# VHH binders against Mitochondrial mRNA pseudouridine synthase RPUSD3 (RPUSD3): the designs that were tried, part 19

Target 1, 326 residues: Mitochondrial mRNA pseudouridine synthase RPUSD3 (RPUSD3), of Homo sapiens (Human) (q6p087)
Amino acid sequence: LGVRPVPEDAGFGTEARHQRQPRGSCQRSGPLGDQPFAGLLPKNLSREELVDALRAAVVDRKGPLVTLNKPQGLPVTGKPGELTLFSVLPELSQSLGLREQELQVVRASGKESSGLVLLSSCPQTASRLQKYFTHARRAQRPTATYCAVTDGIPAASEGKIQAALKLEHIDGVNLTVPVKAPSRKDILEGVKKTLSHFRVVATGSGCALVQLQPLTVFSSQLQVHMVLQLCPVLGDHMYSARVGTVLGQRFLLPAENNKPQRQVLDEALLRRLHLTPSQAAQLPLHLHLHRLLLPGTRARDTPVELLAPLPPYFSRTLQCLGLRLQ
Key: E = the ipSAE of ESMFold2; O = the ipSAE of OpenDDE; V2 = 0.75 times the mean of E and O plus 0.25 times the DockQ between their complexes.

## First folded at step 5 (VHH; framework vhh_gefurulimab)

Design kT11D (from g19 with D61K S106D; at its last look DockQ between E and O 0.55; V2 from the best seeds 0.00; counts 0 for: pae E 2.5 > 2)
Fold by ESMFold2, look of step 5:
Structure kT11D (fold): chain B 326 residues (1-326), chain A 123 residues (1-123)
Amino acid sequence: as target 1 above (326 residues)
Amino acid sequence: EVQLVESGGGLVKPGGSLRLSCAASGFTFSNYAAAWFRQAPGKEREFVSAISWSGSTTYAKSVKGRFTISRDNAKNSLYLQMNSLRAEDTAVYYCAATPGYEDFYDSHEYDYWGQGTLVTVSS
């Protein structure tokens, strides 16, 4: 699985940003009665079916480390009794032949995203890696790179997104809300200053392929950061309605006046994706934890890179839009 | 002014029980995820249990089925009911909280910490 050494300051530095090739043919999601997009986790999975799906999602095993490509929509943690990644770790460990060495989570993509999950059968290794990731973030040295497809093209080809965020309960839904000019009272109410780096890798059809590197941890941070750039992530049915359009100009709508609703794509984009409006309302979130940098196994080795392949629906979108990841 | 104060630690025989409490003040506790961690002498702090602001819980394998985390947002309090205690549970137990964090398995990503309460399990 695509592991290669990466130099210090490994972030955006070696990739050229350009559209490589026109797309080949893309193909519509399945017809009546089928899942609209390939590669999604089925609804109403049993515990055993979830374990089987996660076993099939293993992309690498090296020493105590097991790497998964997590399907979109699988919660990492949850309420008692819910099926989550955590809840099935004993069965997954047994399925992988690790009966006495139960896996624990080192790093995981969040519920709404797909991509890398790093597990360890060694608790000491897990703790040391978690410390490594936290210290790297605090030193503003990114270790995680997400890929996203956005509806809209950021004004700059790369940059930083800084925003103060708060969790709020609005009309029965838990949402992440930006806070302008946070006061001391706001900080005590749970407002946290957040930071992400971004780079536009390719553009096409009014969309962008964007690499995102979070330097802070907050629920839905990357989705809301892209909304603040007026470029919602494709398939963002939680926050995309906060971006409105009047006479071709995009603007931010107040979060309290814009409850979650299905993302609306313009007619040209629907045609390019070969989707009906009904199918577009079911788009999975196009946010994928694609790359993690780990410390080398020896003290002076360069960092090691883990990669998770793009989900089939993500790759289809890239083909339809003429976007290339390089 | 942010303060997390643990209480309820002490000496207990193997197989016994303790209930830890953590009183939160100076912030809106209901907007925070909260967790218990522990640290034995000479070891790194390790995760015990966490509860999100939405009520989701998780437990370390070593305590699953023996410990129960709960919260009372009206009282700004976090609890850990510890049953069937073992010598290996001897540690200083810490209460922790962070806003906006739902991946609360990471022992190094909490903003606020208490001073700790000692639990000793000894014959």
Scores: ipSAE 0.488, ipTM 0.789, lowest interface PAE 2.5, mean pLDDT 83
Fold by OpenDDE, look of step 5:
Structure kT11D (fold): chain B 326 residues (1-326), chain A 123 residues (1-123)
Amino acid sequence: as target 1 above (326 residues)
Amino acid sequence: EVQLVESGGGLVKPGGSLRLSCAASGFTFSNYAAAWFRQAPGKEREFVSAISWSGSTTYAKSVKGRFTISRDNAKNSLYLQMNSLRAEDTAVYYCAATPGYEDFYDSHEYDYWGQGTLVTVSS
């Protein structure tokens, strides 16, 4: 009874065909012409182009929430016919595949700032979150953290900036002006007490990276607060002229005699930033809503953080100055 | 005492017009931005229109081209002309005021509020 030898199963050598990943043509990005201010909205955008830009600016989508990294210079609201975030919400909603529900603004960075915009397709969610932010503000719990680059270094590494502010119409321009020792009458006349926390994160080349946490809302609050610290925000062409320098010492100048002017940077700073005076006059405001705290899912849950990455021009500035966001 | 008092609400047919008024007292109204909000039954309060202290105006999309906000600082008054009214415009309309606020859409940033006036659009 001859035991037929069981044939040795020929092991299928799976030749791993090394699919040569096509050498992606390194399109030689030609020298990105050193446009010193990358990431800005082009001037004269069409409505469609703005919607496309905002679609591309989406950083997160969770449930009914849409988070944008808004470019600097885009107003949230404005005049009829003006391109604003608010004016394009219907088209943005459609472009994001939201059929019947229009996005509404929950929280947004202002016109002059870049960074986080929180939108919701659910009105109830929007209302709940707005109430949360208002309650947090009233309880003096900061929910928003801005990053700013300042021309100058604050005297303290951290602190609180408290100021009464008023809007004034001066020579056809609306300006935020600090008011000393506001009375009850002043408050009834439109003066508002404002509060921000600040922390210096890094310093270099006579500049600072500062985190700002506003606890109140007022037009240009953070710009004016930093002017009061004698450290105007880099690219602040509205309020920087309120800070004078004499023999290396900085002073606050009266608003009445110091109209808005393009920010003037010293030669050392211009060299460090690799900017001409003409380019510096076009420097965008270095104010970015970087972090927003949302309530947890449950009342006892840890807050949820939303983050918006720094704009390219902002990052370039930090690199030039040797500043790092930790 | 600071007060905002709305008036001009009522019943109107679809396609009709109403003019709401808000009378401000107890503060320097001319230094404030002012807005109209509305709240329909069972819905959240929504932004309708705002006017800055300098006279710049903004509108919600739903009312754009139909509603016109205006102010008379000499009379401490805010107005909302509502034309081509629709059933969806049925709501309590509120007048609000705030200093120093530029993004008029957030109701929580307004310091002073009226009691509201009811607008009903029905056949």
Scores: ipSAE 0.574, ipTM 0.828, lowest interface PAE 1.0, mean pLDDT 89
ESMFold2 (binder alone), look of step 5: mean pLDDT 84; pTM 0.860

## First folded at step 6 (VHH; framework vhh_gefurulimab)

Design e0 (from k3E11D with Y58T K61D; at its last look DockQ between E and O 0.58; V2 from the best seeds 0.00; counts 0 for: pae O 7.7 > 2)
Fold by ESMFold2, look of step 6:
Structure e0 (fold): chain B 326 residues (1-326), chain A 123 residues (1-123)
Amino acid sequence: as target 1 above (326 residues)
Amino acid sequence: EVQLVESGGGLVKPGGSLRLSCAASGFTFSNYAAAWFRQAPGKEREFVSAISWSGSTTYADSVKGRFTISRDNAKNSLYLQMNSLRAEDTAVYYCAAEPGYEDFYDSHEYDYWGQGTLVTVSS
């Protein structure tokens, strides 16, 4: 955790209330008539609704810097016409009283994760901080700490995860695939060596609360790194099928033979989470950019810590599993 | 030897058009995300447009609707069609490429850069 205490549990009433709902015929039947996970971004938002949600997600403002707690599922960048964080920055800037200044993304959690987004209305400040984050990471001094809940407990309580990764198109999906013993030609074709640090903070019910600190940037790096530890992130519907189990022993399946599938949780875990299998197939990814360290304004100043509270669904999962941040 | 070489810059009047090209050599360009950045004198380098390895595109708001990014994998080339040019578009334009980078707005994350081509928009 950072240089100051972090609240252990952000949620009140995170356990689902029993809702009495008569069920009628519909296109999809079952317990999935509504989303059981609190704190998710609604589907089919208008542009104005997204701006309002981001305005409400501001957790700090200091000088040119604006800090958001991004909801899971909001892409930072994307296809033409898609609503993304980047696409609504002008409206957000206007909503925050910064009219003539463009907000620029300094650092952001990715689409599938939730958590910190750092924006700047000053291009010089944005460039300085982007440079700072990149240099710190390349010097193996992490500035970003993610929290994740994993299905499975890593064998070591802390360590480093190293893997060469590539992007590959498999059956209509762009996926991150580990590469064993990459050649010089592989590197020229876009394979990159990646590195993350991890630390297990708590364990319970066959799951772990893990802190992850990436030291490289690659698409889906943290999800794939945790799969390589045989402990996929809860809600990982892209890569979790790469982990198989026989007689309680976990092993890696070849990425080329295991296409994305909705994550399957064992019966005991479903019971602990109070989820049906169909609800579990809709689990949000439990990966949250919780902490960023910024440089002080002077060389002798202590680093400034930015924090984003855990989303309600994340806190509910921790409560169900008996896990907590310490 | 990995190289990115921009071309197509020049002087143009406001409202005019230019087409920038970036020729890639020494690597399989189609496996990389690619982007255009620009830098005016005395200003920070800023994001203009990017195209993913799968063809998805993103634009800075200041150029949306006026600029079009495209790639030709057979020619290992990236293009920027610039229409309705304005004085504030005056800058040196750079192409950049990076494998595995989905966010593409942060210039400090790109390892491969061209030398730049100057675009001047003036009456």
Scores: ipSAE 0.562, ipTM 0.816, lowest interface PAE 2.3, mean pLDDT 83
Fold by OpenDDE, look of step 6:
Structure e0 (fold): chain B 326 residues (1-326), chain A 123 residues (1-123)
Amino acid sequence: as target 1 above (326 residues)
Amino acid sequence: EVQLVESGGGLVKPGGSLRLSCAASGFTFSNYAAAWFRQAPGKEREFVSAISWSGSTTYADSVKGRFTISRDNAKNSLYLQMNSLRAEDTAVYYCAAEPGYEDFYDSHEYDYWGQGTLVTVSS
């Protein structure tokens, strides 16, 4: 019974070729110039740099839809020759690999706001979505939710802000002004009734994180609406001066006598935010289009939610204040 | 009475140019955004161009580079310069106004509308 010797399995020494991971060239991110607030567009941005920034701001791509998280301060539209989102759409389209198809803006946050911009490479899709938003507005169904940080805490945890607003040109500045009890004449002069819903989601250090849902569209509507609540948006250097404080009580100052001034924060808030008065004067508007509701793919489908993350400066502020977006 | 009255429509050959005008009256036009819309036969009304109260402009992709919207607040007037006209530009063009509107890409609920002016582009 000859026990055949089991041949010794030649252990193939798998030389683990240590593939030298290519030392990722730490592209020395050149000192992102010490802009006191991260996530802002540099001043004097070139067209190419803007396209690159917007490409980097893409948060979602689904079918013909491109969703951007637009930086604060970028205008969507403007005068001829002005650098705007709209002005660079052809280059952005190309940079995104969209050959002959130009992106069209479906919905966007305003210049002073950060957050969601919805673009479409399909004109039919764009038109359908625009109609959806129009219908929603007519039906007083909110589709947009903004996040704001306010200096001050609204008296109510939730509610509706209704105001008649008009545009006025005061001392070379375009301002949105509330009108009490608008007359027919006021309406003919460009007064529009506006409505927003608000919800306080968190409070801390005399500030609030507020969700805002505009049901109407008007220039600087949400800023003015929060001023009417005596809680101006943090970084609102246009309308915050309309809120006065006497003996700890806030009140609304007349628009006619109060020119836009840099927002003044109290010392306690400055300390909490770790800002100097000079830095506070440059504080960006803390108004972010955070959520958009789109129609479902089918009429019976649940709405599709688009989200844009908070910009870094906004997140920093929340952290400093101990506020959390739930 | 609030009125918007369009003019300047007509027959033009392909590649030709037209300038539409809209005269506003009965309201403070300078406090309004203004827009042009068009409606071709059997088609839905579509956005063409808008100009904000501040002078910011937007255009439909179909007319971009060919059309120019402008306003003269002193004359309470809106204009649309249309160049390189195409057969597909044939439509009734409407002037519209909305107070304080800045979101040009949302379907516009404009408060005031003109009666329209016909533009026909034909060989």
Scores: ipSAE 0.016, ipTM 0.411, lowest interface PAE 7.7, mean pLDDT 87
ESMFold2 (binder alone), look of step 6: mean pLDDT 83; pTM 0.842

Design e11E (from k3E11D with D106E; at its last look DockQ between E and O 0.55; V2 from the best seeds 0.00; counts 0 for: pae O 11.8 > 2)
Fold by ESMFold2, look of step 6:
Structure e11E (fold): chain B 326 residues (1-326), chain A 123 residues (1-123)
Amino acid sequence: as target 1 above (326 residues)
Amino acid sequence: EVQLVESGGGLVKPGGSLRLSCAASGFTFSNYAAAWFRQAPGKEREFVSAISWSGSTYYAKSVKGRFTISRDNAKNSLYLQMNSLRAEDTAVYYCAAEPGYEDFYESHEYDYWGQGTLVTVSS
């Protein structure tokens, strides 16, 4: 009803009504290649190519401060000889005309995430800002806001996530695991109490756009905190398998029993994202350091806000799911 | 009892070298990131270098290329090889440890501290 018939050729042929649905925005690899998501760091980068990519990633320069939008997957530090943000700072500084004033890292998004990197050519400015960030965390005043897309919608629209976490080496992989009611032995083994604030900005298609503000520093804190909310971050191939589903209800599996595995999305979500299961196993982590607050130059000045645009793959996901950053 | 004990400090001429050691006990050192800090008289304590649980390293700009941090988990030890020493490197050097870090993208707060070892660089 409402549909008008279209003319059809009398001969043998195809009808317009039998055309397949339009191809979605799914990424598909060719016969011999990967299906990469847009905005990711290329594999097998040379040192010179990394410097060029980082120069192109500059989003702001003011005084001694240089702000980058870091691609997902670039480590900030590494072992001697590894290619990292820190390792190329001399070359980046030279390319920006700062040879005599080598940039240093003030604050960055970690390897697993994308987003803001704050660099300074002035050591005194870097020290002042690092102390400001440390003091703010001790005072439970958030300065960093991450955006995440989660598989699942948190039960509360905002709140705090507290967990005692430790690092463990499990089957050749370094993992962050929660510890309930830590003992004194647990503390000596490296357990640390962690805290994050969260706020659900939008929901759609069984997913949420969540703002996360860490108030402590611990490896993979935000990913594990969202797993504890039964709402793993989209593209979390380290921790998402800790959330199981039985009869439509989500629950936590014991962390000790779950090796990292590629994230599995339900069929409805795959359809909304226009992804096959194998493409979803290649999703980048949807965790982005979007905003940083800096102190003003003078004591009475208002804080300055730095912003990094969302990566293209992140924006595509928001569009597919009908989510908007508010 | 948790202990971090530094050694290897002393008097050295500009351009010389020293190797600092830090012996850890009373906690599972292999699960911790470790760092060196220093404090010159009348100045605030400042970061020198850190090494993560997994061996990632990070250096203050003032020491990068001159200092090398390393660890030996079998010996519960942290090291700092200091080359091309300058007068401004004169300070008390402290060993510190913090759980749970693999990558140094923000400032860290360390739970355990040593008592320090004095390094004096003078002619």
Scores: ipSAE 0.660, ipTM 0.854, lowest interface PAE 1.6, mean pLDDT 84
Fold by OpenDDE, look of step 6:
Structure e11E (fold): chain B 326 residues (1-326), chain A 123 residues (1-123)
Amino acid sequence: as target 1 above (326 residues)
Amino acid sequence: EVQLVESGGGLVKPGGSLRLSCAASGFTFSNYAAAWFRQAPGKEREFVSAISWSGSTYYAKSVKGRFTISRDNAKNSLYLQMNSLRAEDTAVYYCAAEPGYEDFYESHEYDYWGQGTLVTVSS
């Protein structure tokens, strides 16, 4: 009984046509224009490019919370038609896959600062956190810690800066001006008492790395507070001119005589930073919202710490100066 | 004395429009950011809109595209144009002011508050 050999089924060699995935045209990211400092937003950024930059700036996503490391120079809010963080939130939300839930700003640093921006896709969460920050401020509990590099070294290693500040329109520019011994009338004119804590973390080359904790909010508060310490923030082209130097001694110049001018650095500092005077005139503000404390998930939970890494230009400066953030 | 006095509240039908006004006195209004808040019965006070001293405007998502905030510094006045009103817009609307700041977004801590004006949206 001859067992007929079952014919070997011809294995259909499915020639996997390696469809050559079209070489995605590496759109030559046009030379990120020679911005003298890394980590800055290009000038004349399109809305789309900003959304892409902000997407790339996401440092954390937890539940309804999105944390960004905002680049220096990006305004959070502005006039209608201005390109701001706020203006692109819908697109950013969509870009992040949040189709039905628009992100809203919970907390953000100012235009001139880099660092943490906290966003929420949940209005209730946003409201809760906003209340938390408001309460913390009222209780004089610092929730935000900024890092700053200063031209100059504060006289004290740590302390409090208290100043009454007002907004003044001087020569077409809105400036924050300190008011000595504010009267009741001054308060009614928009003068606000402000408070920041500071700690010198490191010193080198006549500069300091300073941690700043504002307990109040006012336009350019931290810049002006450091000017009052006679140690302007590096890259402060708005308020640094308020600090004069005569025979090696620094002093505060009257606000009335102080037109905003580019920060002038001494030759030794320029050499240390490897900057020309022209480059120094374009130095970005070295003020970074580095740390933000959030409430725990439960009332008894430890506070949640959000961190934003230093921008590249800031890190470079620290390296040049021999300063280390511990 | 510092005062904020709201006006323009009232009864309006759904889809209707209303303009609120706030008159500031006793302080330099132009140096302050100003805002509208609202509080519905049994609910917490919520942000509606703000305008900075520089003229930048902010809106809650719920009112965006329907409400417009404006100010007249010469008249020390704040306005809220409310269009396409809904039942959920029913609340006491409060005017508030604080020293202005630029390009900073946080929870608002306003130094001065009005007494509020009632807006009722009902058929």
Scores: ipSAE 0.005, ipTM 0.223, lowest interface PAE 11.8, mean pLDDT 87
ESMFold2 (binder alone), look of step 6: mean pLDDT 85; pTM 0.868

Design e13D (from k3E11D with D106S H108D; at its last look DockQ between E and O 0.67; V2 from the best seeds 0.00; counts 0 for: pae E 3.7 > 2)
Fold by OpenDDE, look of step 6:
Structure e13D (fold): chain B 326 residues (1-326), chain A 123 residues (1-123)
Amino acid sequence: as target 1 above (326 residues)
Amino acid sequence: EVQLVESGGGLVKPGGSLRLSCAASGFTFSNYAAAWFRQAPGKEREFVSAISWSGSTYYAKSVKGRFTISRDNAKNSLYLQMNSLRAEDTAVYYCAAEPGYEDFYSSDEYDYWGQGTLVTVSS
C-alpha cells in the first residue's frame, strides 16, 4: 500500500513589492517665521479669505450645530459693509454644504476675544439654545468659561467680581466704565450690574491663568472686571492703563482721566515673553472662550461640553510663562 | 416707570409702506441701543433691525434694503420705516432697548420691551 508522497505545494512567494510610496516632498514649509502672534487674522482679509479661515476654524459639526473657534479680533456684528462673522454667514453656510439653510449665531465670543462660536442651521434649535442660555443666566448658572492671561495675580485664588458698568463715549471711543454705588437713577441711565466668577488656575512670572465665568453680559465686561482686580488681561490695550503702579503697589486710576493706551509690560515680563516693546504693543488680547455648556439631549442628561482649543499665540504665552491649563 | 410704546402698525397692501414708532419713557433712552423685533403667528420672535447708541444700524437679511431704522434721542423715539412690504412681513413688531450688549441680534439681552404693534400685509 504505497503511500504516495503528497506533492509539496510550491508556495508562490508573492513578493509584496513594497511600492515605495514616493516620499512626498515635505515641502519644507520654511520656518513659518516665529511670528510671536500666530493664529491672528491677517489685516485686510478679503471676504473669501475670511470664509476660508472660518471654514478652517470649524471644530465640530453635530446635527444642525456648527462650532467654530473664532480668531481673536473678528467682530461678530458690525456696521454695514464691515467684514464680520455675521456678514459672511451666507457664504460660510454655502461653503459648508448647507444649501438652503443659513447659519444663525447662537452664542459667540466678542470681537476682542477668541474662542467658541456656536452656529445653527436650524432656527428652532437656535432658539431653544438661546433660551437655555438666557435661563441659565437668570438662574446665575454659568455656561461660558473663558481663559485669560493676566498681567498680575489676583489677590484671591477664586471669587466673584461684582461691578456696575456703563458705556461712555470718550474721545470717539465707546468705553466700559465702572460705576461706584449705582443709584436707581444710574440704572435708568444705562448702568448695569454685572457679575463674573473667576478662578486662578495657574500663576507664574507675575502673571496668572484665570478662568472667567460671566453671569451677565456687558461690553468688555471681563476686561473691566479684571482691571478691577488690578490684573488687566494681557494684550488689553483698551483698559489696562486704568491700573497704575506706584512703588510696586497697583491701584485703580479714575476712568475719566485714562485714555486708552497700549498696555505697557515691565521689562521682566517682556524678557519672559521674548517680546520687544514694539511687539508687546501689538500683543493680542489673551481672552478665549474655551468652554460652553449645552443642555443635554434630555432634560436629565448631563450637559454637553463644547471646547475650543487655545490659539497658538495664547499657548505660546502660557509656555513662556510656565503656565498650564489643567 | 420704564415704558416702550409702539405705534404705527396697521393693514397695508403688498408693496406698501408703513412707519412704526416707539416712544420710550422712564429711562434715558439715548444711552441705550434700540431694536425692532417681530413675531409672526406661530413663529418665533426674530430680529428685524437695531440701532446702537452711536447710531450704527443693523438689519436682518430679510429686510435689508427695504427697512430703515432711525432714532430721535430728543424725542426718546425709535422709528422703523418699512417699504416694499411683503406678506411675510406680517407680524407683531416689538421695540426693545439694551444698555451695553454688543450682539444686537439676540432678543434675550434686551432689558426693556414694548407691547408690540401689529403689522398686517394683505391684498
Scores: ipSAE 0.415, ipTM 0.761, lowest interface PAE 1.4, mean pLDDT 88
Fold by ESMFold2, look of step 6:
Structure e13D (fold): chain B 326 residues (1-326), chain A 123 residues (1-123)
Amino acid sequence: as target 1 above (326 residues)
Amino acid sequence: EVQLVESGGGLVKPGGSLRLSCAASGFTFSNYAAAWFRQAPGKEREFVSAISWSGSTYYAKSVKGRFTISRDNAKNSLYLQMNSLRAEDTAVYYCAAEPGYEDFYSSDEYDYWGQGTLVTVSS
C-alpha cells in the first residue's frame, strides 16, 4: 500500500504555504541558514491564522466527523493561554459552519508528529469510535499507521517492539525512559509495558522508511521504540542522542544520557539531504500519522480508510534519500 | 493494593457547590495522569476533567469555567471543585489514573478506576 502525494495543480500556491510538491526528483533546495523547513506552522501565528490553517488542513468530512492533517509542532492540549488545537475548536467549528455543534477530539497525533486528527461534532459518535480504537488495539488489530524516516536500517524487515517505559519529570522536561525487566515495584511507580509493530518499506542512504503501528499508548512511544532499534527517527531531538556509535557500530548509551540533545547526522547523510549541521539541528520530526482505519457504517461493512498526505519536508527527505512509499 | 477511592458526593441544590476528593494508594500517584469521568443514569460514561502528571489541566465544554481539577501529589490525592451545579451534573463521578497517557478523552485507555461517588443536584 502506498501513495504519491504529487499535486500538479497549476493553481496550487506552493510558495504561499512554503509547501514543496514532489515530482519524482531529488529536491536539493532547502532552507538557508536557520529558516524552517517547508510545511511547518509559523512561530508567530495569531489565533485567527491558526483557525485558517486548520480549516485548510481538513482532508475529509463525513456526517459528524471532520478529519484534519495536523501540522508538526501544533500541540493538541496545553497551558492556559497557549494556542492549541483544543483552544481553537470553537472557532474552527464556527468556521466550518457547525455553529453550536462544537467539535471534540476523537483521535489525534501528538505535538511533535504530524498527520491525522479525527474530530466529531457528536459526543456519542466520538465515544463509539474511541471504544472501537481501544478494543481493536487491545485485540492486536492495528488501526493507526505512522510513517517514519529513520537514521539507520532496522536489522529485521518487520517485527514487534516490546519495551517497558517510564515517564521522568526533570524540572519541566518530560522524558520517556525504557526500563529493563521491570519489577512489580516498577509497575506501581508508573512503568508500563508497550508494544508497536513495524515494517521497513524502503531503504536507502543508510536510512529507512518505516511503517509503525502502536498497540499501546505511551508518551513518545514510537520515538523511543525506534531508538531501541538503534534507528532513531529523523528529526528526533529528544531521544536520538541515546544511540552512540563506536567503530561504526551502534549501541544504546547509559541512562545518564536521558536529556534531550539535538540530533547529529553523519557527513554522508548531511550531503544526501543537502543540509549543514546547523540546519540538521532544526530538522522536523519525521513521524507522520498517515493512515487510520474506521469501522464501516454497519458491522458487515468494509472498514473506511482515512489518509493524510505527507508533509512537504517529509517528501523532500524521501526524494533526497531515494525512498518511496509502496 | 492499588486503589482509588472517591469521596465528597451528596445532594446539592442547583447553583450549589461540592468538592470531590480521590485518594490514591498502592502506587506512585505523581507519575500518573488523573481524570474525572461521570455517568448519569441510562447514559454513557463521559469525560469531565483531567490533569496531566506535569500539572496541565483539561475540561469538557459542559463544565469549563464551573469546575476546577487539582492534585496534591504529597497526599496522593485528586480533587474536583464543582461550582454552579446544574441538574444535568447529576451523575456518579469516577476517578481514573494512567501512566504516560496523552489521550485523556477515552475512558477505555485508563486502567485504574475508583468505585464512584454519587452527586445529585435537585431542589
Scores: ipSAE 0.372, ipTM 0.732, lowest interface PAE 3.7, mean pLDDT 81
ESMFold2 (binder alone), look of step 6: mean pLDDT 84; pTM 0.857

